# VH-VL binders against o27280, part 351

Target 1, 266 residues: o27280
Amino acid sequence: MDSMNVPEVLEIKRIVEESESVKTFIFSWDFRREVRPGQFVMVWDFRDEKPMSVSLIDPVRSEIGISIRRVGEFTDRVHGLSEGDLLGIRGPYGRGFELMGRDILLVGGGIGMAPLAALADEATARGMRVDALVAARTADELLFLDRLEAAGVNISTCTDDGSCGFKGFAHERLLTLEENHDMAAVCGPEPMMFQVMRILDERDVPAQLSLERYMKCAVGICGQCCLDDTGFRVCAEGPVFWSQELSRVREFGRYRRDPAGRRVPW

## First folded at step 15 (VH-VL)

Design ca91 (framework fv_cemiplimab)
Fold by ESMFold2-Fast, scan of step 15:
Structure ca91 (fold): chain C 266 residues (1-266), chain A 118 residues (1-118), chain B 107 residues (1-107)
Amino acid sequence: as target 1 above (266 residues)
Amino acid sequence: EVQLLESGGVLVQPGGSLRLSCAASGFTFSDYGMTWVRQAPGKGLEWVSSISGSGEWIYFADSVKGRFTISRDNSKNTLYLQMNSLKGEDTAVYYCTRGDYSWPFDYWGQGTLVTVSS
Amino acid sequence: DIQMTQSPSSLSASVGDSITITCRASRKISNYLNWYQQKPGKAPNLLIYEASTLQSGVPSRFSGSGSGTDFTLTIRTLQPEDFATYYCQQSLYTPYTFGPGTVVDFR
């Protein structure tokens, strides 16, 4: 573990409403502790602690942002907080995305666009050409479009219901782009990631995919963070994995595990 | 042992509706996506629809999109295909098979014959 | 849509022969190709997946090869139970498409 393991109590400096169900919480951050796109932090509301991907890394303003979707009791409580309220933050944890080449494709589904938004900022700052495919079920669930546009990213969208952009799934939209990229980064629901991964594999585009499930165990041994065939621990070895490694994992894209280790199908 | 058993195939009039069922046993049903594949008399295999283990990810062939719906009941280990606005060209043996985007179609049922004719 | 073609459409063979069936995709599909056997009046049976991986329980006389657009199914030392129709199927993306089939009959 190469991260500070003690929670810091930080003041919520600013809250950005990304959608009806997603908010980005912004904190002042001491960048003597490096944070990389693809890493996560443990967010503590003084009752429970959950892993959240870092969605904004801004050394100029000395800020980090954490985007949180409202999906249950913990996230409902955090969404009820206001600017000036306190949260415990520890980390960062996990490996970040690796950037290579001149051109990068980002494929994000729903809240999975959050870590990719931070990556887009770094890639554009390095002078890379960034193409982003942003996918969601409906138009109101597309995230970070204004931020990506402001960063100079070339954006394509798709929604399952056709309410914005291409009508269809991310993998179907990807087929119409037919672009050659030096690398790709993918984050979202595993069925989306699985199908996108196969197309990128056929195109010989090396891809990194972020598995954010089961990161509830950021410290110690947690069996639910292990993948069936490889024994990878998402909190220790991930959450970012290369596509060749994930293609050998039987459970990827099919089912995940709850904290008790029970299979939960996609 | 893995077993899949289709039922529901009958003669129906054009424009009619029919629901096919597939009873699964011998494996953890919810761990696998499921697929319907059809075969018209004397013809080859045609993919119709796939559904993920949870039922949340669904794909259709263009020829049936808007007319057919696929669903599953994991508590009953059963896959369904609701067929509406049936056409003569829907006449086929309908096979239930285990698999979807993430798994090959590795086990198949015996098939159930749907005939659409006046 | 990815179109799949097979050659030959039919062939006649004797028990003990070795035969090959070819499958071509209209675009590159890496190794995302499956082979199925269908006996008269029966459901299809998976033989090979990911172009060359033999399904459990399938006799070793069956083998698959190829990548990209061109794929081959080989049956060595043909047995009586091997007289059937064989289909290839691409699994790269939806819609999943099958070849038209190759009928293997008695000579």
Scores: ipSAE 0.791, ipTM 0.902, lowest interface PAE 1.1, mean pLDDT 89

Design ca92 (framework fv_cemiplimab)
Fold by ESMFold2-Fast, scan of step 15:
Structure ca92 (fold): chain C 266 residues (1-266), chain A 118 residues (1-118), chain B 107 residues (1-107)
Amino acid sequence: as target 1 above (266 residues)
Amino acid sequence: EVQLLESGGVLVQPGGSLRLSCAASGFTFSDYGMTWVRQAPGKGLEWVSSISGSGEWIYFADSVKGRFTISRDNSKNTLYLQMNSLKGEDTAVYYCTRGDYSWPFDYWGQGTLVTVSS
Amino acid sequence: DIQMTQSPSSLSASVGDSITITCRASRKISNYLNWYQQKPGKAPNLLIYEASTLQSGVPSRFSGSGSGTDFTLTIRTLQPEDFATYYCQQSLETPYTFGPGTVVDFR
């Protein structure tokens, strides 16, 4: 019996309001099922099931946290829940982040900061130096700044509108930051990730990037392989990929596909 | 066959406004970012602005930031450049090209001449 | 901003010659460099992208090489239609900077 594929009905133990549009739902978790930063769970509200990245991993308290942004009907329903209410959780799934070296750069855009917050906790617990570039459209969409600060992370911010920190895009801010990191982890909108990836590639910094749309591959919905737009097979288990793997994916940063296979531009 | 056709270039007075259009055909327009590149008479190429396939990711050269606006209408396969507060230094042939941060500028239109003079 | 320079600014050549144009970036850009050809009175056309990948339809006599800061465009067995201005362009980061151009003219 594979316990990861059976939904467990869990009580919402605590809810943290991260912003007007983002909440973190905290559940008791049995860490006999190890959870790694970059992995996700399937969240079931007894009508629909959606993949959500794990944003908090706390073996000491036996808790996991799942951060959810309001973007549609499912997430609206989940945001309406209270402490004590129930959700179905199955997993964890997917390839998590790998840590190496002594210094790590995190580059997060919007809700993409969620899996990186969990990674920051693990990296700091290992004694790594952690620098985080937190990017958003506006100051109100910057996430986890207090949590990162409490963990000892060196934080840089940027907003498109200049309402907090550097005025500009993540890749523009990155050009003004220290170049010496043993690795990087990147999560956010694909246009941001694409441009950040090129700068890190030039700096010879190995990068891992987390792509939400590849979470389906990890649970077997699209299989272990996906066809790209050229007809070549991309054989990888998401959602986390090394930059070297993503350089082969013609769709990355340009467009994605809807459930019917139609192209949706970034 | 990929085709790009610019229009709208005329003589305008300093401080004036002008909108350029670029009609695209022969490819799925929304799959590609688009770019405007200009060339002053007898001079080299200068990147002006790029826009992603959806129109949500936009980049400008510092020389035009705050004065120019790039936009696209994917239902009409058309790219636009709205130019305000025009200066003599904006005099150039303006080229529409397919490409942005994610794709080389692989196809170019014939260009449209904008002259800013009294 | 990344500054792009080209050498020479102009050169004179005969049909059948092999020529080399050099492009230098003020900072490392990996292989994120494109080459364009512009004939008098015409729009530019893409020759090479990612330093060494030949664009579809471009004759094999054109080749590109280099990485980091130093790049070259080579045209072997120059043809009459190759007399044009050539531009390099970095694609690593905004602003996407072009070199000043190299004029390849008749001798």
Scores: ipSAE 0.717, ipTM 0.874, lowest interface PAE 1.7, mean pLDDT 89

Design ca93 (framework fv_cemiplimab)
Fold by ESMFold2-Fast, scan of step 15:
Structure ca93 (fold): chain C 266 residues (1-266), chain A 118 residues (1-118), chain B 107 residues (1-107)
Amino acid sequence: as target 1 above (266 residues)
Amino acid sequence: EVQLLESGGVLVQPGGSLRLSCAASGFTFSDYGMTWVRQAPGKGLEWVSSISGSGEWIYFADSVKGRFTISRDNSKNTLYLQMNSLKGEDTAVYYCTRGDYSWPFDYWGQGTLVTVSS
Amino acid sequence: DIQMTQSPSSLSASVGDSITITCRASRKISNYLNWYQQKPGKAPNLLIYEASTLQSGVPSRFSGSGSGTDFTLTIRTLQPEDFATYYCQQSLQTPYTFGPGTVVDFR
């Protein structure tokens, strides 16, 4: 039996309030089970199970963190929990980010900053120079700014309404930033990722993009994670893909599929 | 076959309002972003606004921000442009096109003429 | 904003000629460039997208090339129906900008 396929019941050690709608739940973790930035776990509240990206990987303290946005019944229940309460965790699953070069760019939208925050920690620990573009609809939806600052990351912000930093979209802000990066990692809404990907392609910056839709099968046999044009499975071959792989996927940035397989437009 | 039919263009006084419609057929409307492009008499093409398939992602040219609103009704396969505080410089043929950030403007309607004058 | 320029602004040609229209972007745009044809009194038609990919149904006498800032549209063996205005358009970023157009007129 693969131990990654069996939920382990873990105590919530700490809870960090990231915003009005986002909390990070921190658990003790045995790092004999390797976890990489960009991977996800299945979180079980003893009723429903949902995929969540790992947002903190701390081998020194033997901790992982999972950031959860309040969007429905499951996440409302989890947000109601306190330190000392229990959750089931299984995983990790999926392909994580690959670090290369000396100078890296992170572009995150909303909760998409969660896996990028873990990546920022690893990159800075390796002595890399990290620039992060943090995007959100409004200032109160910007995530992980204090954590990124503490890690020594160079932070740029943008909000659609202009309430913090650049007024505009991530791709518009990116055009005003330095072009010198050896790689980029991108996570957020697919319309943002699509437009950012084109700019990075123009700059010849290899980009890795995280697709966090339909991660409902944790064992790699799930058709719900399959991309229409390539047959790639987000949970098996993703969630992290190279921009050259995604440029061939006609659905990327345009529509996704619900659990019943119906097209849901962006 | 893909077909786009614009309507609503008329003569309107400066400061007035007008709503343009574009009826789409021959494709799954919600799978595509849509765009409005205008052309002043004897001039070139100018992008006005784009809207994603769901209607959630919207982009405007600076010249129309705060005055124009783009929207869509996917149940009716219809794209709209609500134009407020119209100026003489808004006089143009307005074209409905299929496409946005993710797709080229591959099909165009015949256009509808909006004239703004006293 | 990315500014697009075209040259020439107009040209006169005869049926059977081969013509080339140039488009320049004020910033590098990779291959994110489209070409459109507009016949008098009609709506524009997409000819080419991603700098060199011919749109379905467009005659093979049309071709596009280029990358970065400099792009060309070539029409081989010009036909009567090709007398029109041609526009380039960058698709890298908002606002999406068009060139001023090149009028291809009958000599």
Scores: ipSAE 0.726, ipTM 0.873, lowest interface PAE 1.5, mean pLDDT 89

Design ca94 (framework fv_cemiplimab)
Fold by ESMFold2-Fast, scan of step 15:
Structure ca94 (fold): chain C 266 residues (1-266), chain A 118 residues (1-118), chain B 107 residues (1-107)
Amino acid sequence: as target 1 above (266 residues)
Amino acid sequence: EVQLLESGGVLVQPGGSLRLSCAASGFTFSDYGMTWVRQAPGKGLEWVSSISGSGEWIYFADSVKGRFTISRDNSKNTLYLQMNSLKGEDTAVYYCTRGDYSWPFDYWGQGTLVTVSS
Amino acid sequence: DIQMTQSPSSLSASVGDSITITCRASRKISNYLNWYQQKPGKAPNLLIYEASTLQSGVPSRFSGSGSGTDFTLTIRTLQPEDFATYYCQQSLKTPYTFGPGTVVDFR
């Protein structure tokens, strides 16, 4: 939704270190402002503003959580903050995940597990059976395993180096897992998501995929929010898209675009 | 017009090393993943390795895993295959082709012959 | 690994004939199947991708069909330049596997 355009200054209530490079920042939240898994907020450190997926939605404790990976100047500054410090938050924005059926497969790569962790909580609360495939380069970059276990999620892991679980890529691990799911949700690097999507398509499992690069489009600061390929134009609000929408987009999994419209390959 | 031009195929002894190159022209090289496919004399096609447009996502056939390395130089529009610990069964014509997990192998070079024999 | 088989391994035909080549995958691959033509002494060229989509520049006498495990390549009104070896290839997952090929010889 786009009704919250002014940042609210919120106190960091709690910080959870998820890994050496990822922290979850927890804030008190007024749930008169609905927030759903798959949505994001704009995080303002009083200098720069960046979109971040909501990774925890807890109406019982009146809290939301935002998981941030340390990758540059903005995220380095935010990682330097402590409990009691202030951040500006506006939102939520974007299309969230939709749940259907009785069982769901979650496939997350790296920080992409963040929005899926919030989805796992909602699916579990609805009584769904949840299977999660958590992928990372190494064991120490696998995220939310304890939280998923506490929620009763059936967890499978894979790492590029074989340091935890299956040695290999998410799509290779997926081929060894049971095929019977009513739906799937996928978030991570686009090459991973593309290959996972094809396997789910072969299994006739409807999938929703979250694309970080479409978060800016939802807040109106991106000029390239429309999907256009093979003679058709699809303008859809991100970051969550159904696989039927993405299967028609030639750039998905291959390249993205910089602010000047130049193609940047995956 | 899309053009792919392989080079580097020669006779090498078992246990030796060789680097193959593929020069690409007629398209934006970095927009496409690239693949190496080989064909032993009188035999069918065998996928060897694929690399994404940026070079970050790499896949290998089990028969060459640990021995071969695929790489690309987008500034030179060139694809490489570094072949180490060569075996007799690596004898084949090696084809450079445009495509990977996200795109069919739609254009192929003429191939370069690698012979591994004493 | 997904195993690909082709039938027949070879066939003899005359110009003007219509021929069909079949390809079978050891597991379901949806429509993620490509067809290639290789003429003697030359590199392969792509004919069809995603089971039934004709590659640009390929004559309309070529067509593909099928989904799941069973696929066909049909060449209507065979021309002299069509005498070649034809390969199917699954594109669902690595390792990408090719069929053993079907040789189309002049009768």
Scores: ipSAE 0.651, ipTM 0.846, lowest interface PAE 2.1, mean pLDDT 89

Design ca95 (framework fv_cemiplimab)
Fold by ESMFold2-Fast, scan of step 15:
Structure ca95 (fold): chain C 266 residues (1-266), chain A 118 residues (1-118), chain B 107 residues (1-107)
Amino acid sequence: as target 1 above (266 residues)
Amino acid sequence: EVQLLESGGVLVQPGGSLRLSCAASGFTFSDYGMTWVRQAPGKGLEWVSSISGSGEWIYFADSVKGRFTISRDNSKNTLYLQMNSLKGEDTAVYYCTRGDYSWPFDYWGQGTLVTVSS
Amino acid sequence: DIQMTQSPSSLSASVGDSITITCRASRKISNYLNWYQQKPGKAPNLLIYEASTLQSGVPSRFSGSGSGTDFTLTIRTLQPEDFATYYCQQSLSNPYTFGPGTVVDFR
């Protein structure tokens, strides 16, 4: 067994409160076990295990961060933990983002900014120009703005209610942005990603999109992701896909599947 | 056989309110986004509003923002359009159609006429 | 908003003719363009989606082409049931704008 496949019990070194519903949990990490932006880990609270994207990768401090939104029983329990408490971590797993060119556009919605924040750090460290479009329902739900600003990222915001930046959706804001990019990375709710992908496709900007639902497939615990309606196999390559690959997946942006294989609409 | 049937169109005074309904059958309603499109007498087609399969993703034309509300009841296979603060320029046949940002408007109901006049 | 224009606004044709209708978007929309037919007093019906994909059940005499800003609907060997108004519609982003329509009248 590789060490990455065995849960390691780690102490919560620091907790950052990103919003009312999002916290980043920071752990010491041995970087002989390489981790890249776009990859995830399995987080174990000694009762249940869930996949979580890596949102901070800091080899200088020997730390990783994992950002978790409070959405149910497991995440509520984890949010109740304090510095010094223990969690089981295994991984990393999955296909990470690939960087190419001189400039990159990041488009993130809600907690989808988590893997993109780690990518922003790597892109800026490589000397790339980074533009980020950060989307949320309200100003209070915008994530990582201070961290992105500190990294030298050029930030645009949009909120559904207009409480910060452009009033409207990410794809509507993207249509008003007139700068060319060598590539883009997108993460957030699938309806947002679907509509952003169409605009990037029109502009001939190659995009990588991160799909949370394919994280379980990467560790072999979800059988539903191996073939879609078109017969295309996506599970071994997730959670990050190129837009050209993802355009063949008819379910994308429309519905996902529950454990019984039933369609759950967006 | 996919069928969509609109109802609720009547004569209403300016400033009034009206709710339109669209009954869907012949397909799994929750798998599809739904849209309202209107057509003023003798004029072309105008997109009004779209709603995703779950009802969580909603889009409106600027001309109706703040006045109209779109909703759906997946247990009843029904789409709704609540129209408030009605104006003369809202006079049109209102069509229910299957589709949204992710799917073309591939099936249409017969339409229901809304007349806004004193 | 993405503006859509159609040309011509109307045309007169005879059964057996081949006709073309053009549609132009105010910005590039890739292939995210649909064509609809509306017969007098009836609801529209979908003819073509993604610029060139024929909807199931639509006769093969209908075809669409184009990408970016310029699109064409062609009807070969016009039949009596084809006298109608035709609308293009962009599906890149909301608002999902329709063209003003092209009326195809019997000559």
Scores: ipSAE 0.807, ipTM 0.913, lowest interface PAE 1.0, mean pLDDT 90

Design ca96 (framework fv_cemiplimab)
Fold by ESMFold2-Fast, scan of step 15:
Formats: C-alpha cells, sequence, structure tokens
Structure ca96 (fold): chain C 266 residues (1-266), chain A 118 residues (1-118), chain B 107 residues (1-107)
C-alpha cells in the first residue's frame, strides 16, 4: 500500500497572512515522510485538488507550510478557511532543489518566492551565504522579507513600479548585483526566469528553475506543455529543472498550454 | 509565408502624436513577441520597444519611455506603436519585427517613414 | 547599457573575395549575439543568431564565431547580392543594442 498516493486529512494548525492575496497554511507533519525544498503537495478541499509548493519545512516543530495565492475558485475557497478546518494533503511530489557550493543566489518573483523561502532556510542552516533577489509588481506583493531577514539572508528587492527597492525587472536588477555565486535557484513568472537564466548563463552560474506548470507531470498526469522535438511527452520530472534542460524546451518563457492543448502566450 | 506590413508614417509637427500599425500574416501571431526598431536617415538601427505574445511584458528604450506605448491585438494580428510628444530626433523609418527577449528579430516589415518637422 | 562596436566601418571587396567583420561588446554577453544584413533601400534580414547558428535559408558562405566580448562574421566567396551593410546586435538584455554597421561596397 503506497500511502503517498492517498490524501491524509489534516487540520489547519495556523494561518499566516503574507499579503492581501497570499496566505501560508501550516500543518503538523510526520517527517518519516521526508520533504525537501522545491517539492510540492496536492491540496484537496473535498471538491477539487491542486498542486501547491511547500514554503516551510520545520522538523523541529514537526510542521510544514503551504503558501497559496488567491487566483481562482479553488484558492478563493481555501482562503475562506480558518484554523481548525480540514484539508486533504498528499505527497510530497517532484524533484526538489539541490544545494551546491558555499554561496547561493535565490531569485524569486511573486509567489515563486515561496519554495525559495524553504530553500533559504535549509541553505542558511548549512552555513551557506545566501543572497536573495525578491521581485514583485508592487511593494505589497514582496513576500517573506521578514523571514529571510531573520534567517540571515542578504536581501535585494525590485518592483516594477519602483515602490520598493530597484525600479525595474529582476534581470535588470541582477545585472547590478555581485557575481560571485556557486549556484542559483529561480522561481517566478517564466518571462522573468528566462531572462534571469541568460544572465546566469553568461556568468557561468549553474541555475535551477522551478516551473509550476510541470507539477502535474510529476504526479503522472500527462502535461500538454512538455513535449520533445518529436511531439511526445518529455520524460524529465519537474518542477525543478537545470537551466541546461530548460534551454532545450521551445515553450519555456514563450507559451504554455490550456486543458484543450491550445497555446497560451506569456 | 511570413509577412509584416507597417502603416501610419507621415509628416507630423514637433509635440504631435501618431499611431503606427503593423499587420502580420503567415504565422500564429500570439506565439511570438514583437518589436519596433527604427532607423534615422543615413544612420544605424535602434531598438525602440518589445512586447510579449500576450501583451503583458513590455520593454522600452530610455529615449522613448513615457512618450511611446506599444500594444497588440491578437484577434486582429496587429501590433501598434502610439507615439506622443514627438521630437525631431524621432524622425526615422520604423520597422516592425517578429521577436523579443525569447526570439531573434527574424522577419522584418518594409518600414514606414515618420518625419517630425515644422 | 551594453555598447557595441564594429570594425571596419566600411570595406571594399570584389566578387569571389572572402571578408571578415568584427563586433565587440562592452561587457561579456556569452553567445547572445545576432548578425543582420541590410541591402540598400531594403529592410534588415537575420543572418545568424546565438553567435554561430545560421538562420534557415541563409547561404552557407556566411558563418559566425566568437563568445564573450569578441565576435566575427565571415563571408566566403562574396557574391553580388552580398554588397550590403552588416549589423551585430546583443540579445543578453534590454536595451537590445546594435553595432554602428559595416558597409561592404563593390571594389
Amino acid sequence: as target 1 above (266 residues)
Amino acid sequence: EVQLLESGGVLVQPGGSLRLSCAASGFTFSDYGMTWVRQAPGKGLEWVSSISGSGEWIYFADSVKGRFTISRDNSKNTLYLQMNSLKGEDTAVYYCTRGDYSWPFDYWGQGTLVTVSS
Amino acid sequence: DIQMTQSPSSLSASVGDSITITCRASRKISNYLNWYQQKPGKAPNLLIYEASTLQSGVPSRFSGSGSGTDFTLTIRTLQPEDFATYYCQQSLSQPYTFGPGTVVDFR
């Protein structure tokens, strides 16, 4: 019996409001089922099931956290829940981040900062020097700044509108930052990740990028947006990929596919 | 066959406004970012602005920021450049090109001449 | 901004010659460099992207090489239709800057 594939009904222990549109839901977790930064779980509200990245991994308190942005019917319902309410959780699933070297760069856009916050915790606990570039449209959408600061992370911010930190896009800010990193981890909108990846490639910094749309592939659901040169499904498990792997994916940063298989442009 | 056809270039007074259009055919328009590149008479090429396939990711050259707006209508396969507060230095042939941060500028229209003069 | 320079600014050549044009970036851009050809009175055409990848339909006599800051466009056995202005362009980050151009004239 593989209990990984059966949802466990868990009580919402604590809810943290990260912003007007983002909440972190915290659950007790049995760490006999290991969880790594970059992995996700399937969240079931007894009506619909959606993949969500793990944003907090705390073995000392025996807790995991899942950060959810309000973007549609499912997430609107989940945001309406209170401490003590129940959700179904199964997993974890997917390929997580790999930590390498001594100096690491994190580049997060919006909710993409969620899996990177968990990675920052692990990296700082290992004694690594962590630089984080946190990007968002506006200051109120910058996430996890207090948590990153408490962990000892060196933080740079940028907003499209200039309301906090550098005025501009993540890749523009990255060009002005120090270049001495052993690896990078990137998560956010694909156009941001594509352009950040090119700058990291120029610097010879190996990069790992997390793509939300590949989470369904990791649980065995055929994706419409992950095809090889022959038109067949790519066998590589997501959501985390090395930049070398993503450079071969024609759709990365350009378009994704809807449930009917139609291209949806970025 | 990929085709890009620019229109709208005319003589305008300094401080005036003008909208350029680029009609695209022969490919799935929304799959590609689009770019405007200009060339002043007898001079080289200058990147002006790029827009992603959805229209949500937009980039401008510093020389036109705050004055020019790029937009697209994917239902009509058309790219636009709205030019405001025009200056003499904006005098150029304006080219519509297929491509942006994710794709080289691989196909170009024939260009449309904008002249800013009294 | 990343500045692009080209050398020479112009050159004279005959049909059958082999010519070389150089492009330099003010900072490292890996292989994120494109080459364009513009014939008199016409729009530019893409020749090469990612420093060395030949665009579909472009004759094999065109080749590109280089990485980092220094790049080269070579045209072997020059043909009459090759007399044009050639531009390099960096694609690492906005603004996407072009070189000033190299004019290839007959004789």
Scores: ipSAE 0.818, ipTM 0.916, lowest interface PAE 0.9, mean pLDDT 90

Design ca97 (framework fv_cemiplimab)
Fold by ESMFold2-Fast, scan of step 15:
Structure ca97 (fold): chain C 266 residues (1-266), chain A 118 residues (1-118), chain B 107 residues (1-107)
Amino acid sequence: as target 1 above (266 residues)
Amino acid sequence: EVQLLESGGVLVQPGGSLRLSCAASGFTFSDYGMTWVRQAPGKGLEWVSSISGSGEWIYFADSVKGRFTISRDNSKNTLYLQMNSLKGEDTAVYYCTRGDYSWPFDYWGQGTLVTVSS
Amino acid sequence: DIQMTQSPSSLSASVGDSITITCRASRKISNYLNWYQQKPGKAPNLLIYEASTLQSGVPSRFSGSGSGTDFTLTIRTLQPEDFATYYCQQSLSKPYTFGPGTVVDFR
């Protein structure tokens, strides 16, 4: 019996307010169920269930954290909860990030820093050099800077409006960083990830990119998911994909599909 | 058959404003980013601005940033370029193209001439 | 900004000739380079994207090659309709810069 498919009702141990719109919910976790950075869980509020990336993995304290942005009815309800309240959690699901080499670049946009924060912890624990480019629309939306600094990560920031760090987008800031890395991990809005992927490809840096929209595919809900530009099925378990896999996906960076299969542009 | 048709180019005085339009047909407009490219008389091509399919991601050349605004109306299959604080250096044929950061500029309209002169 | 240069700025050729135009980027751009053709008084049209991929409907006499900083457009067995200005354009990052153009004139 695969216990990962049965929701466990867990008590919210602690809530960290990351920003006005983002909270991290921390739960006690039994690490007999292995959790890796880049994996997600299904969060159940006893009315609806949504996939959420794991943002904290702490075996020493026996805790996991799940960071949630307020964007709709489900997340509004969850944000209304307090320490001591209950949520259903099942998982983890999906492919985690793979670490290789001596140094890694993390490129995160907005809530995309959540899974990358967990990855930063693992990479630093392995003795890797970690550089992080943290991007957001405004300074108030930059996430996990204190946590990354505490972990010894070298941080660069950029904001669209110039309120913190470089004024511009992640890919524009990346062009001014003259560093080569053994690998990169990228998570954020798909248009940002597409442009970052191109620059990393030019530098011959293998990259893994995390795509929220493929989380349900990883639990078998999406059927065949999508077709690539050659007409072959690209129904790999997500949400983490290598850049060479995504380069074949016609829709990556251009449009996505809603639950009914209709195209939704970026 | 992909078709793009620009309109709105006229003579304007320095410091003036003008809005260009581009009517698109023959494809699902919202699936594609769109771009404005200009060409001054006797000169080469210069990228001006791009907008993603939804309109959420917008990019400008430094020469026009703060003065120009790009927008789109997906229900009308129309792309716009609002040009404010026009300078003599903005004199050019303005081309509407299909494409942005994610796709080459694979189809172009015939262009509309904007002249900025006293 | 990534600056693009083209060589030659102009050339004269006869129908049946094979011609080569070069394009250089001021920094590495992998294969993120497009080639466009523009006839006098007309809009540009896309010939090649991703350095070497021929756009649908473009004659096979056109070919592109290169990666990194140095790129080449070749037109074999030049035809009358090929007398035009050719532009390269990098698609790695904005501003999406074009080369200054190469004018191909009838000799």
Scores: ipSAE 0.350, ipTM 0.752, lowest interface PAE 3.9, mean pLDDT 88

